# VHH binders against Abasic site processing protein HMCES (HMCES): the designs that were tried, part 65

Target 1, 269 residues: Abasic site processing protein HMCES (HMCES), of Homo sapiens (Human) (q96fz2)
Amino acid sequence: CGRTSCHLPRDVLTRACAYQDRRGQQRLPEWRDPDKYCPSYNKSPQSNSPVLLSRLHFEKDADSSERIIAPMRWGLVPSWFKESDPSKLQFNTTNCRSDTVMEKRSFKVPLGKGRRCVVLADGFYEWQRCQGTNQRQPYFIYFPQIKTEKSGSIGAADSPENWEKVWDNWRLLTMAGIFDCWEPPEGGDVLYSYTIITVDSCKGLSDIHHRMPAILDGEEAVSKWLDFGEVSTQEALKLIHPTENITFHAVSSVVNNSRNNTPECLAPV

## First folded at step 3 (VHH)

Design n50 (framework vhh_8cml_1)
Fold by OpenDDE, second read of step 4:
Structure n50 (fold): chain B 269 residues (1-269), chain A 122 residues (1-122)
Amino acid sequence: as target 1 above (269 residues)
Amino acid sequence: EVQLVESGGGLVQPGGSLRLSCAASGFTLDYYAMGWFRQAPGQEREFVALISWSGGRTDYSDSAKGRFTISRDNAKNTVYLQMNSLKPEDTGVYFCAAVRYPFGSTSEYAYWGQGTQVTVSS
């Protein structure tokens, strides 16, 4: 996964992340550093994206079922990294393969500390190789959305009004991530950064791409992944597998340019 | 350079009050839980108070409970310790510290100040 969409306004995004804590109380996640949230239809590695994480990461003795939402840098910077510039990392940390997560120190160490997060997105992009050509067809991949009698299919959003309605009730894609905290050697603010765990693609996506993000489908999966206080690493890793509960449509080549940040990026062609 | 600087210490009579301040530079406090510690002469450094990053949660040592109040102003990048009803046993050097995750022993604190002297004497 090398490209996502996360364009919802902050308030809409927050509402979309409503949850119940272990006591059954309805809650909204509190924001950490909301000013770093930059909505975009076209998010690339090294950009900031919002993730969910347990409040226990920030507060001693906090209820670990409570959630914080925070923009983090895409591309995990390990805490042990001693260079002053994260761009000097010699290995790619955009993704973490599920089969080797326990073999790589950069991922194993933060995971062992309970630094699990849920990466939020409207969906993610993947490119299908066309046989016989160097051309790649991009696809937008996301959770199936509930069709409201009035909203029709995403493709039927011919009016701005319908478009807004679709996004007001949009089910966000919830991807399993690992984050770490890096302190710059020369001082400054702690950098929070994340990697997306990847798995082999489900059968439905296999023709598009052979790998997909580990998607946490449902509140239980999301809660267990986040709750490092009650759920062990071993138990959490059982949640990491391909899911067939996804849909996709072809999009224009507009998304190919990472500088393009318009609704056309995820619009069906 | 990252720095914590304590201030507000001094000499006070028993029953008196002091307000300590800890100003951070080189980093923003809002990412850290902050704590106050103290060290009396010939004693080990001991925990006094802790405040969460949001300020929503506080914890106190048994000796500090009911007398001391920890607070923070993230806009000023400062943490405070209001000390009331001071006793001679409160005498010592008071230190400010920024806590790293995960929370645990004193070894998990990221940054320490140089301390400020508090003396309670008649």
Scores: ipSAE 0.000, ipTM 0.231, lowest interface PAE 13.6, mean pLDDT 88
Fold by ESMFold2-Fast, scan of step 3:
Structure n50 (fold): chain B 269 residues (1-269), chain A 122 residues (1-122)
Amino acid sequence: as target 1 above (269 residues)
Amino acid sequence: EVQLVESGGGLVQPGGSLRLSCAASGFTLDYYAMGWFRQAPGQEREFVALISWSGGRTDYSDSAKGRFTISRDNAKNTVYLQMNSLKPEDTGVYFCAAVRYPFGSTSEYAYWGQGTQVTVSS
């Protein structure tokens, strides 16, 4: 997963993340650094994206079921990184393979500290290689959305005006992430950065791309992944697997250039 | 502790009107999309209407379009279904449902009421 859309205004995004804590109290996640949130239809690695994480990461003795929402840099910078410029990191940490997560020090160490997060997006993009050509067809991939009579998903057949109306009811994509905290050697603010865990594609996506993000489907999965105070690393990793509960549609080549940031990036063609 | 309670059902003649109410207790509606569903005897439960958490989007079944209006009053923690031009085919038990944003299943609603009976007959 190397490109996402997360364009909802901050207030709409916050409401879309309403949840219940362990005691059944209804809550909205509390923002950390809300001014660093930059909505976009076309987010690439090294940009900031909103993630959910447990309040217990920031407050000793906090209820581990309470949630913070914070923008984090996409591309995990390990806590042990010694150079002053994170862009100089010698290996790519935008994704973390599920099958080697316990083998790689960059991921194993923060995972051992309970640094699990849920990466939020409208959906993600993948490029399908077209047979007989070097051109690739981009697709927008997202959770099925409540539509109407058939309780299906909004799709390619829906009008552009209909697409503008769906955002109030949009079910955000919830991807399993690992984050770390890096303190610049020469001083300055702590950098929070994340990686998205990836798995083999489900049957439904196998013709588009061979890998997919580890999607946490439903509130129970999201709660268990976030709650590092009650759920061990071993138990949390059982949530990491392909899911069939996704839908997609083809989009135009406008999305190919990460500088393009308009609704046309995710509109059906 | 969490419950949805429907009211406003009854017996009405064809062409008549009814206003259904769904009151929530133990949780706050303004974080949830709200829907109305109905079930006739021996039939499967079917979708009738949906309203977004903000009220900015409403959706209706083909049979409800132009006749029914869904609305919400978050201050009163209540959702409504105004039903006009009622037909015998509208007879059934009407259920209110809430979806937990955002992580609830799109195929299953988080909370259901017990229903209120609507009968349309001459």
Scores: ipSAE 0.176, ipTM 0.579, lowest interface PAE 5.0, mean pLDDT 86

Design n51 (framework vhh_8cml_1)
Fold by ESMFold2-Fast, scan of step 3:
Structure n51 (fold): chain B 269 residues (1-269), chain A 121 residues (1-121)
Amino acid sequence: as target 1 above (269 residues)
Amino acid sequence: EVQLVESGGGLVQPGGSLRLSCAASGFTFDDYAMGWFRQAPGQEREFVALITWSGDSTDYSDSAKGRFTISRDNAKNTVYLQMNSLKPEDTGVYFCAAEPWYLDSTEYDYWGQGTQVTVSS
């Protein structure tokens, strides 16, 4: 997973993240650094994306089931990184492989500190390799959606104009992430950065790509992944597996260039 | 710094063989599919071969199928291309690429600088 869409305006995104805390109280996540949120149809590594994480990471004695939403840099910079420029990190930390997460120091250490987050997106993109050519077919991959007007699911057969209307009630993709906090050696603001955990592709995606993000399907899985105060690392890792509850459609090559940021990036072809 | 360093190119006669190697560093090699591409003089870069992250699956261009074999050694962070029955049409610069991302204009496809393969006479 190396490209997502997360284009909703901040207020719409916030409402899409409504949740219940441990006591059953309905809540919206509180923002940290909302000015750093940059909506885009075409988010690449090194850019900031919104993530959910437990309030307990920021406030001592907070209820660990309460959620903060914060933009974080995609591409985990380990807390132990000693260079002055995080862009000089020699390891690609865009993704974290689930089967080696406890063996890699860059991921094992923050995971041991409970630094679990849920990465938010409209969906993600993958490129299907076509035999005998340099060309690849991009696909937009996302949770099944419900049409408000017709009480039906959004599918690949729907017209492009119907896609513009669905955003009002879009179900965000929720991907399991690990984050870390890096303090610049010469001072400055703490950098929060994340990686997306990846698993083997499910049967439905195997013809598009061999790997997929670890998707947390539903509020129970999201709550358990975030609640590092009550859910151990060992228990949380049981949530990391391929899921079949996803859909997709082919998109235009416009998405190939990460600088293109228009609705055409995710429109069905 | 991410690096892909190709080696093993050279001059061979038609019908000869070469083994190309690509040493990778600066990223989690086991998480990436590895590919070989080539560019002939005056032509666009074309796909040659791909191997998945685990090594369990491979894909080849029609021109490479049956003659070339791609393999990888995840312990050594290296991908190989064994080329047999070489033809003059195989002449070109051979590039190693680390992929899940689309190759045209994306910043996240890692490329080596290439190694020259010349098949003459």
Scores: ipSAE 0.000, ipTM 0.173, lowest interface PAE 14.7, mean pLDDT 84

Design n52 (from n51 with E99D P100F W101L Y102P L103Y D104E T106G E107A; framework vhh_8cml_1)
Fold by ESMFold2-Fast, scan of step 3:
Structure n52 (fold): chain B 269 residues (1-269), chain A 121 residues (1-121)
Amino acid sequence: as target 1 above (269 residues)
Amino acid sequence: EVQLVESGGGLVQPGGSLRLSCAASGFTFDDYAMGWFRQAPGQEREFVALITWSGDSTDYSDSAKGRFTISRDNAKNTVYLQMNSLKPEDTGVYFCAADFLPYESGAYDYWGQGTQVTVSS
């Protein structure tokens, strides 16, 4: 996973993240650095994306089931990184393989600190290698959306006109992430950055790409991944596996250029 | 038909410089990250440098940092490796490679045939 869409306006995104805390109280996640949120149909590594994380990361005595939403840099900068420019990181930390997460220092250290987050997106893009050609076919991949009387279902068969109405009730894709906090050696603001955990693709996606993000399907999985105060690293890692509960449709090559940021990027072709 | 054609290799004395070029054809060049790899005699192929599709980000091996510079010209479908302060241990065949998803595990999509660089007196 190296490209996503997260285009909802901040207030719509916030409402889409409504949740229940451990006591059953309905809540909206509280924002940190809301001014850093930049909606886009075409988000690439090194840009900021919204993530959910436990309030306990910021407040010593907070209920670990309460959630903060914050923009973080895509591309994890380890807390021990010694150079002054994070873009100079020797290896790429955009994705973290599930099979080696406990072997790589960059990931096992923040994971051991409970620095788990849920990366939010409308969906993600993958590029299928076309048989007999050097071209790739991009696909937009997302949770199946619930059909309503007014909006209808969303999917490969739906017309582009119907997409305007579905965003009000869109179920956001929730991907398992790990974040870390880096203090610039020369001083300045702490940088929060994340990586997306990846797994082998499910059967449904195998013809498009052989890897996929670790998707947390449903509120129970999301809450367990975030709640580092009650759920150990070992238990949380049991949530990391492929899922078949995804759908997709082909999109225009307009999405190929990360500078293009229009609804055409995810519209069905 | 996809082709990556390296040029600019040769024999140079220690402390000298070489500029390698890689001309790409048969694919949409500016959608691909471009990398340089090398293989020394009797050794496995190793990473040297990477530049992302837009040229916004570069990465280097520890041995290349401060001496080598990777760049690209998307209008010419060409990636370059400027090599300064060359050492005998830089001797090897230098390969150009293209990868659409450089941030994922796995092999690069396309490889050139390589160009020989020899650093000796």
Scores: ipSAE 0.000, ipTM 0.182, lowest interface PAE 15.3, mean pLDDT 84

Design n53 (framework vhh_8cml_1)
Fold by ESMFold2-Fast, scan of step 3:
Structure n53 (fold): chain B 269 residues (1-269), chain A 122 residues (1-122)
Amino acid sequence: as target 1 above (269 residues)
Amino acid sequence: EVQLVESGGGLVQPGGSLRLSCAASGFTFDDYAMGWFRQAPGQEREFVALITWSGDSTDYSDSAKGRFTISRDNAKNTVYLQMNSLKPEDTGVYFCAAGDIYWETPSEYDYWGQGTQVTVSS
């Protein structure tokens, strides 16, 4: 996963993340650095994306089931990185393979500290290789959505003209992530950055791409991944596997250029 | 005295293959991740391939994926890089490195070989 859409206005995004804490109380996640959230239909590595993480990461004695939402840099910068410019990393930390997460110290160390997060997106993009040509077909991949049905209009929700209305009740994609905290050697604010854990693609996506993000399907999975105060690393890693509960549609090549940030990026073609 | 000695470099035509070896001595080989890095004329040293201390996991640069295979023999204190489908842009000095952390950043590696030249041309 190397390109996502996360375009919802902050208030809509926050409501889409409504949850229940361990005691059954309905809550909205509390924002940190909300001014760093930049909605976009076409988010690339090194940009900021909103993630959910446990309040216990910020407040000693907080209930570990309570959630914070914060923008973090996509592309994990390990806490021990010694250079002043994170873009100088020699390799891509945009994704972390599930099969090597416990072998790579850059991921194993923050994971051991409970630095698990849930990466939020409308969905993600993948490019299918087309045999016989150098061109690739992009697809927008997302959770199945509940169709609006207060009218007998057949297929209305599937037309591009009706996409604007679906965002009010959009089910956000929830991807398993690992984050770390890096203190610049020359001083400055702590940088929070994340990587998305990847797994082998499910059968339904295998014709599009061989890898997919580790998707946490449903509130039970999301809560267990975030709750590092009650759920050990070993137990949390059992949540990391492919899912078939995913859908997709082809999109135009407009999305290929990460500078294009319009609804056309995810509209069906 | 720590030593990493590369061998196996040479001149090959495009599409050819080479197998690089790096013999290690003077440290506990099994405690170190091993990596291959290369430096093309006029460029900085860049990551090529990485293998964990156990040999259970490997990583490759985008340019090396599908063409190169890193492996190690802990009984012989040796790490290898099998290079297939070589291209002119693979030309450079190839360095073996040992680090106490599994990472692709050159500054994390404490021990380096002197390098072996790989030239891909007619």
Scores: ipSAE 0.000, ipTM 0.121, lowest interface PAE 16.1, mean pLDDT 84

Design n54 (framework vhh_8cml_1)
Fold by ESMFold2-Fast, scan of step 3:
Structure n54 (fold): chain B 269 residues (1-269), chain A 120 residues (1-120)
Amino acid sequence: as target 1 above (269 residues)
Amino acid sequence: EVQLVESGGGLVQPGGSLRLSCAASGFTFDDYAMGWFRQAPGQEREFVALITWSGDSTDYSDSAKGRFTISRDNAKNTVYLQMNSLKPEDTGVYFCAASLEFYGDTPDYWGQGTQVTVSS
């Protein structure tokens, strides 16, 4: 998983993350660094993407079931990294294989600290290998969506077009991630960065790509993955497995260039 | 536990102005979209205005656009409706509403309403 779409305006994205805390209260996640959120139809590694994580990571006595939403750099920079430039990291941390996560120091250490997050996206892109050519067919992969004539909610603008937009009721893809905190040796702000855990592809995706992100399907799975105060690393890792509850459609080659950021990137062809 | 208390209604002449306030308690105000609805005599309740949880986006009915302004003060757990250039057609009971997400004009919580009468 090396390319995603996360284009929703901040308010729409935040409402899509509505949840219930341990006391049964309906809540929206609280933002950290909201100005760093950059919506895009075509997010690549090293860009910032919104993730959910437990409030307890920021406040010593916080309820671990309460959620923060924060932009983090895609591509985990381990806390022990001692060079000044994160791009100098000798291996790719865009994804973390589920089968070796406890063997790799870069991932084992933050997991031991409870640094689990849920990576948010409209969906992700994969490129299908086509035999006999160097061309690959891109696909946009996402949760099955509820189809409606209207958005099903009051939108940000009172117009017929906005009532018809599927995005107001879009079910965000929720991927299991691990994050770490890196303090630049020369000073500056702490860098929060994440990796997406990957698993073997499900039957439905096997013809497109051999790997897929570990998807947390539903609020129970999302809550258990985030709640490092109550759910141990061992218990949380039981949530990491392939899922069949996914759909996809072919998209145009416009998405191939990460600089292209238009709705055409995810439109069906 | 949840309460929405409206104030600021009254009798005003055509062309006049009123500012409605709604004080909220018993829920995490900052997480909720806030709206105003009205019910005219002998009619069903209709949408007037909406403001998102952050205050970054607003939405208005066609009759309210250009005349009414919705705003909120998250530090005071209060939402406001500034009504200008009032018309007799604006007469009705105005209800404050709160919802994490407004689905088809069905909010999670309703206030008791405040009467607005536009008449000479």
Scores: ipSAE 0.000, ipTM 0.139, lowest interface PAE 18.7, mean pLDDT 84

Design n55 (framework vhh_8cml_1)
Fold by ESMFold2-Fast, scan of step 3:
Structure n55 (fold): chain B 269 residues (1-269), chain A 123 residues (1-123)
Amino acid sequence: as target 1 above (269 residues)
Amino acid sequence: EVQLVESGGGLVQPGGSLRLSCAASGFTFDDYAMGWFRQAPGQEREFVALITWSGDSTDYSDSAKGRFTISRDNAKNTVYLQMNSLKPEDTGVYFCAAQEPFDYLSSNEYDYWGQGTQVTVSS
């Protein structure tokens, strides 16, 4: 996974993340650095994306089941990185493989600190190789959506007015991530950055791409992944596996250029 | 079916040069980091060079720095290793390897491996 859509306005995104804490109280996640959130239909590595993480990461003795939402840089910069420019990191940390996550220093160290997050997206893009050509067919991949009179389907959203109806009750894709905190050696703001854990693709996606993000399907899985105060690393890693509860459709080549940021990027073709 | 096919190996004299190529098929090449590893008889496989999926970053073993250059052509699904100032110690079977985003260098962490190409540096 190396491209996502996360275009919802901040207020709509926040409501889509409504949850219950450990005591059963209905809550919205509290924002950190909300002005750094930049909605886009076409988010690439090094851009900021919203993630959920436990409030306990920021407040000592906080209830670990309470959630913060924060924009973080896609592409994990390890806390031990000693150069001044994160773009000079020798490794691609956009994704981390589930089968080797405990063997890689960049991921093992933040996991030991409980630095688990849930990466939010409308969905993600993958490019299918077509035999006999060097061209690829892009697909938009997302959770199955519940149809209502107001929401419609993506295929029915052929005007600007209909797009609002599609997104009103959109179920956000929730991907398992690991984050770290990097303090620039020469001073400056702490950089929060994340990686998306990847697994072997499910049968439904195997003809598109052989890998997929580790998707946390449902609130129980999301809650356990985030709650590093009560759920150990070993228990949390049991949540990391392929899922079949996913759907997709082909999209146009407009999405290929990450500078293109329009609804056409995810519209069916 | 996934295939990595190395070529360009051979016998050269000390101080000579070779250019290895690795042709990839059956997977989405430009989503993968590509590495070169080598194995001398009776030794463990060791890291030589890597190039990230985008080609933005490269890294080398201490023995390869300043002598070897790794590059890739994503349009051709090919990775290359230009080897200059070859030494007898560079003798071994050179393997091409592919991995979806890797954190650091290890032969145990690559998804796909080629069959290898023999490089012999001898007078």
Scores: ipSAE 0.000, ipTM 0.171, lowest interface PAE 14.5, mean pLDDT 84

Design n56 (framework vhh_8cml_1)
Fold by ESMFold2-Fast, scan of step 3:
Order: C-alpha cells, then structure tokens, then sequence
Structure n56 (fold): chain B 269 residues (1-269), chain A 122 residues (1-122)
C-alpha cells in the first residue's frame, strides 16, 4: 500500500471515528496537532496522515481504551536513527510485512513498546499490470458502504456530484499500523511516524495486486489493536490477516501523479 | 446522552397518510445519523428508513420506497417520517434510532426511542 485518499474535513473525520471506551461511554477521539492534518485525495509516503492511538501513549495513568487522533508521517523513522534528516533513512519503511514484523528491529522495537496505531483513509490505491503494455490500471479500494442507489452505492458510472454525497457517512478504511517516536539529535520537535502492516491479498483483490494492507474490520478489532495496556503484542498480531470485506473500482490515470489532488483521483471511470 | 421521543402515530384508513416525528434532546443531534424501524406484533424489528447526519443522503426499505419520505431539521433537533399510501401491512410500533457510526445492524445503533403505534385498518 503506497497511496491513499484521506480528504474529509477534520470535523467529519472526527465524527467518523466515534467509538465506545471500556466503560461503554460514547466518545470522539481528541486531536493532537490538528493543524498538521492535510486532507488529500492522493496521499503518498512522507506526507502526514491521521492515525488513531491510545491516550495512554501521551498520559501516564490514562484509560488505555481512550483514543487520540493525530497526524503522523507516513514512513516510520526508528527511534534509534542517528542522522539529522529522516529522508536519509536507507530503508523503505512505508510498509511492514506481517511475516517479518517480529524479525525487523525497526518494527519489533516499537511493537514491544505498544506503539500500535490505526491508519485512517477513505481508501487506498493499487495499480494493476495490464497484459501487453507498460501501462497500469489504477483502482480505488475501500470498505463496502451503506447500501443505497443514490449515495452509498459507488459504481463505474457514478458522476463526481454523486461522489460528494457519499462522504457524509463514509465508512473510513482502518488499517493496522506501527508507529515510532524519533527525537532529532540536534534537538527540536519529536517526529511521530508510522508504517502500514501488509498481508497477502484476499481472493477479491488478487487480480489487482498480490499484497494488501492489514485491515481491521470493525470496532472490536480496532479496539483490541489500539489497547496496548490490556492486549499483548502476541494477541494483537492475531488480528493481522487478509479480509474479503472490501470493494473497488477503476479510476483515471490522474491519480498517478501524487501532486494531483482532486475528486477525479477516486471517481469511477 | 441522547434521548429520543417519537410522536405522530395513530389509527388511519388504508391509503391514508401519517407524519411521525422524533424529537431529540441531549448533547448534539446534528452529528447523528437517524433511522426509523418498525415492529409488528410477534415479529423482529425491521429497517424502514435512514437519513445521514447532514440530511444529504437517505435510504429506504423496498416496502417504503416511493411511499415514505424521511427528513430532518437539525435546528429543531427533529427527524420526520412522512408516510403516504399506508397499507395494513404497515401496522406496527415505529421506533426512532440514532447512531454515530454510519454502518451496521439495528444492534449497532447507539440510542433508541420508546416507539409510537401506527395502525392501518378500516
């Protein structure tokens, strides 16, 4: 997973993340650094994306079931990285393979610290290789939405105007992530950065791409992944597997250039 | 946090009309999607209609399409169900429901009203 859409305005995104804490109380996640959130239809690695994480990461004695929402850099910078410029990291940490997560120091160490997060997106993009050409067909991949002909059904023939209506109660894609905290050697603000865990594609996506993000389908899975105070690393990793509860449609090549940031990036063709 | 109170039910003849209202009190009505469900005696609750938090999208059961219209007034903290061309099969207790999550079954709704009786009979 190397490209996503996360375009919702902050208030809409916040409402879409409504949840229940351990006591059954309805809550909205509290923002950290909300001014760093930049909505976009076309987010690439090294940009900031919103993630959910446990309040316990920021407040000693906080209820670990309470959630913070914060923008983090896509592309995990390990806490032990000694260079001054994170862009000089030699290894690509955009994605973390589920099969090697406990073998790689960059991921094993933050996992041991409970640094699990849920990466939020409208959906993600993948490029299907077309036989006999160097061209690749991009697809927008997302959770099935509420069934309605007018506003929740997304087909190849839907107009851009119809797409605007579907965002009102859009079910955000919730991907399992790992984050770390890096302190610049020369001083300055702590950098929070994340990686998306990847698994083998499900049957439904196998014709598009051989890998997919580890998707946490439903509030129980999201809650267990985030709650590092009550759920061990071993137990949380049982949530990491392919899901068939996903849908997609072909999109225009407009999305290919990450500088293009318009609704046309995810509109059906 | 949110309390829902339904009104507008009653006895009506086949082919008649009724408008149900659901008044919300509590913290913030405008962030909730609102649904109408009904339950006939001895049957499970069934979905009737849904309206998004802003009112921009609606959804209806097959039995309600073309006859019922859901709407909301966020300034008045109220959701409405306009029911036209009523049939005896529409008889039941009608419940208003609110949820923050935009998906799920009836069990996923956060708040429910106590219901209002609709009877369609000659």
Amino acid sequence: as target 1 above (269 residues)
Amino acid sequence: EVQLVESGGGLVQPGGSLRLSCAASGSTFSIYAMGWFRQAPGQEREFVALISSSGSKTDYSDSAKGRFTISRDNAKNTVYLQMNSLKPEDTGVYFCAAYLRPWGTSSAYDYWGQGTQVTVSS
Scores: ipSAE 0.000, ipTM 0.246, lowest interface PAE 14.1, mean pLDDT 84

Design n57 (from n56 with Y99F L100P R101S P102L W103Y G104K S106P S107A A108E; framework vhh_8cml_1)
Fold by ESMFold2-Fast, scan of step 3:
Structure n57 (fold): chain B 269 residues (1-269), chain A 122 residues (1-122)
Amino acid sequence: as target 1 above (269 residues)
Amino acid sequence: EVQLVESGGGLVQPGGSLRLSCAASGSTFSIYAMGWFRQAPGQEREFVALISSSGSKTDYSDSAKGRFTISRDNAKNTVYLQMNSLKPEDTGVYFCAAFPSLYKTPAEYDYWGQGTQVTVSS
């Protein structure tokens, strides 16, 4: 998974993440560094995306079932990284294979510290190889949504207001992530960065791409992945598997250029 | 952040109609998706209908499709369920529920009303 959409305004995104803590109390996640959140229809590695993580990572003695939402850099920079510039990292940490996660030091170490997060997106993009050309067909992949009026017709696709109706109570895609905290050796702010865990593609997506993000389907899976105070690494990793509860549609090549940030990136074509 | 109170239940004969209302307290109502669920004695709470925060998306259980209509008035902080062609099988306590996302599973909803009784019999 190398491209996502996460375009909801901060307040709408926050409401979409309402949750129940261990005691059954309904809560909204509390923001850290909200000014670093940049909504976009076309997010690539190196950009910041919102993630959910346990409050216990920031507040000693906090209830580990309470959630923080924070923007983090996509592309995990290990805490042990010795260079002064994170872009100097010699290997790609955009994704982490589920089958080798406990064998790679970059991922095993933060997992041992309970640094699990849930990466939020409207959905993600994948490019299907087309036979007979070097062109690839992009697809937008997301949780099944309740449809806008079953008999609704498109009058025209040119109104921004039409997209707001689509996003009404959108079910955000919730992907299993691992994060780490890196302190620049020359000083400065701690960098929080994440990787998305990947698994073999499900049957429904196999014709589009051979890999998919590990999707946490439903609040029980999300809460167990985040709750590092009560759920061990071994138990949490049992949540990492392909899901068939996913849908997709073809989109235009506009999405190919990560600089393009418009609703056209994910509109059906 | 929101409290829900249902009303409009009652006794009705098969083939009759009822209109249920769910009044919400608080300024956050317009952000929440709203669902109607029902429960008969000794049975689990089941999905009936849902509506998105703006009203642009609705969905219904197979048993409700074509007979029930869900709607909302965000200015009045109220959700409605218009029930037509009622059957004895529709008997139960009807609950409204609020959640940020459109789920059909009761476990996903955290804000619930106390319920209103609907009885369909002669």
Scores: ipSAE 0.027, ipTM 0.534, lowest interface PAE 8.1, mean pLDDT 86

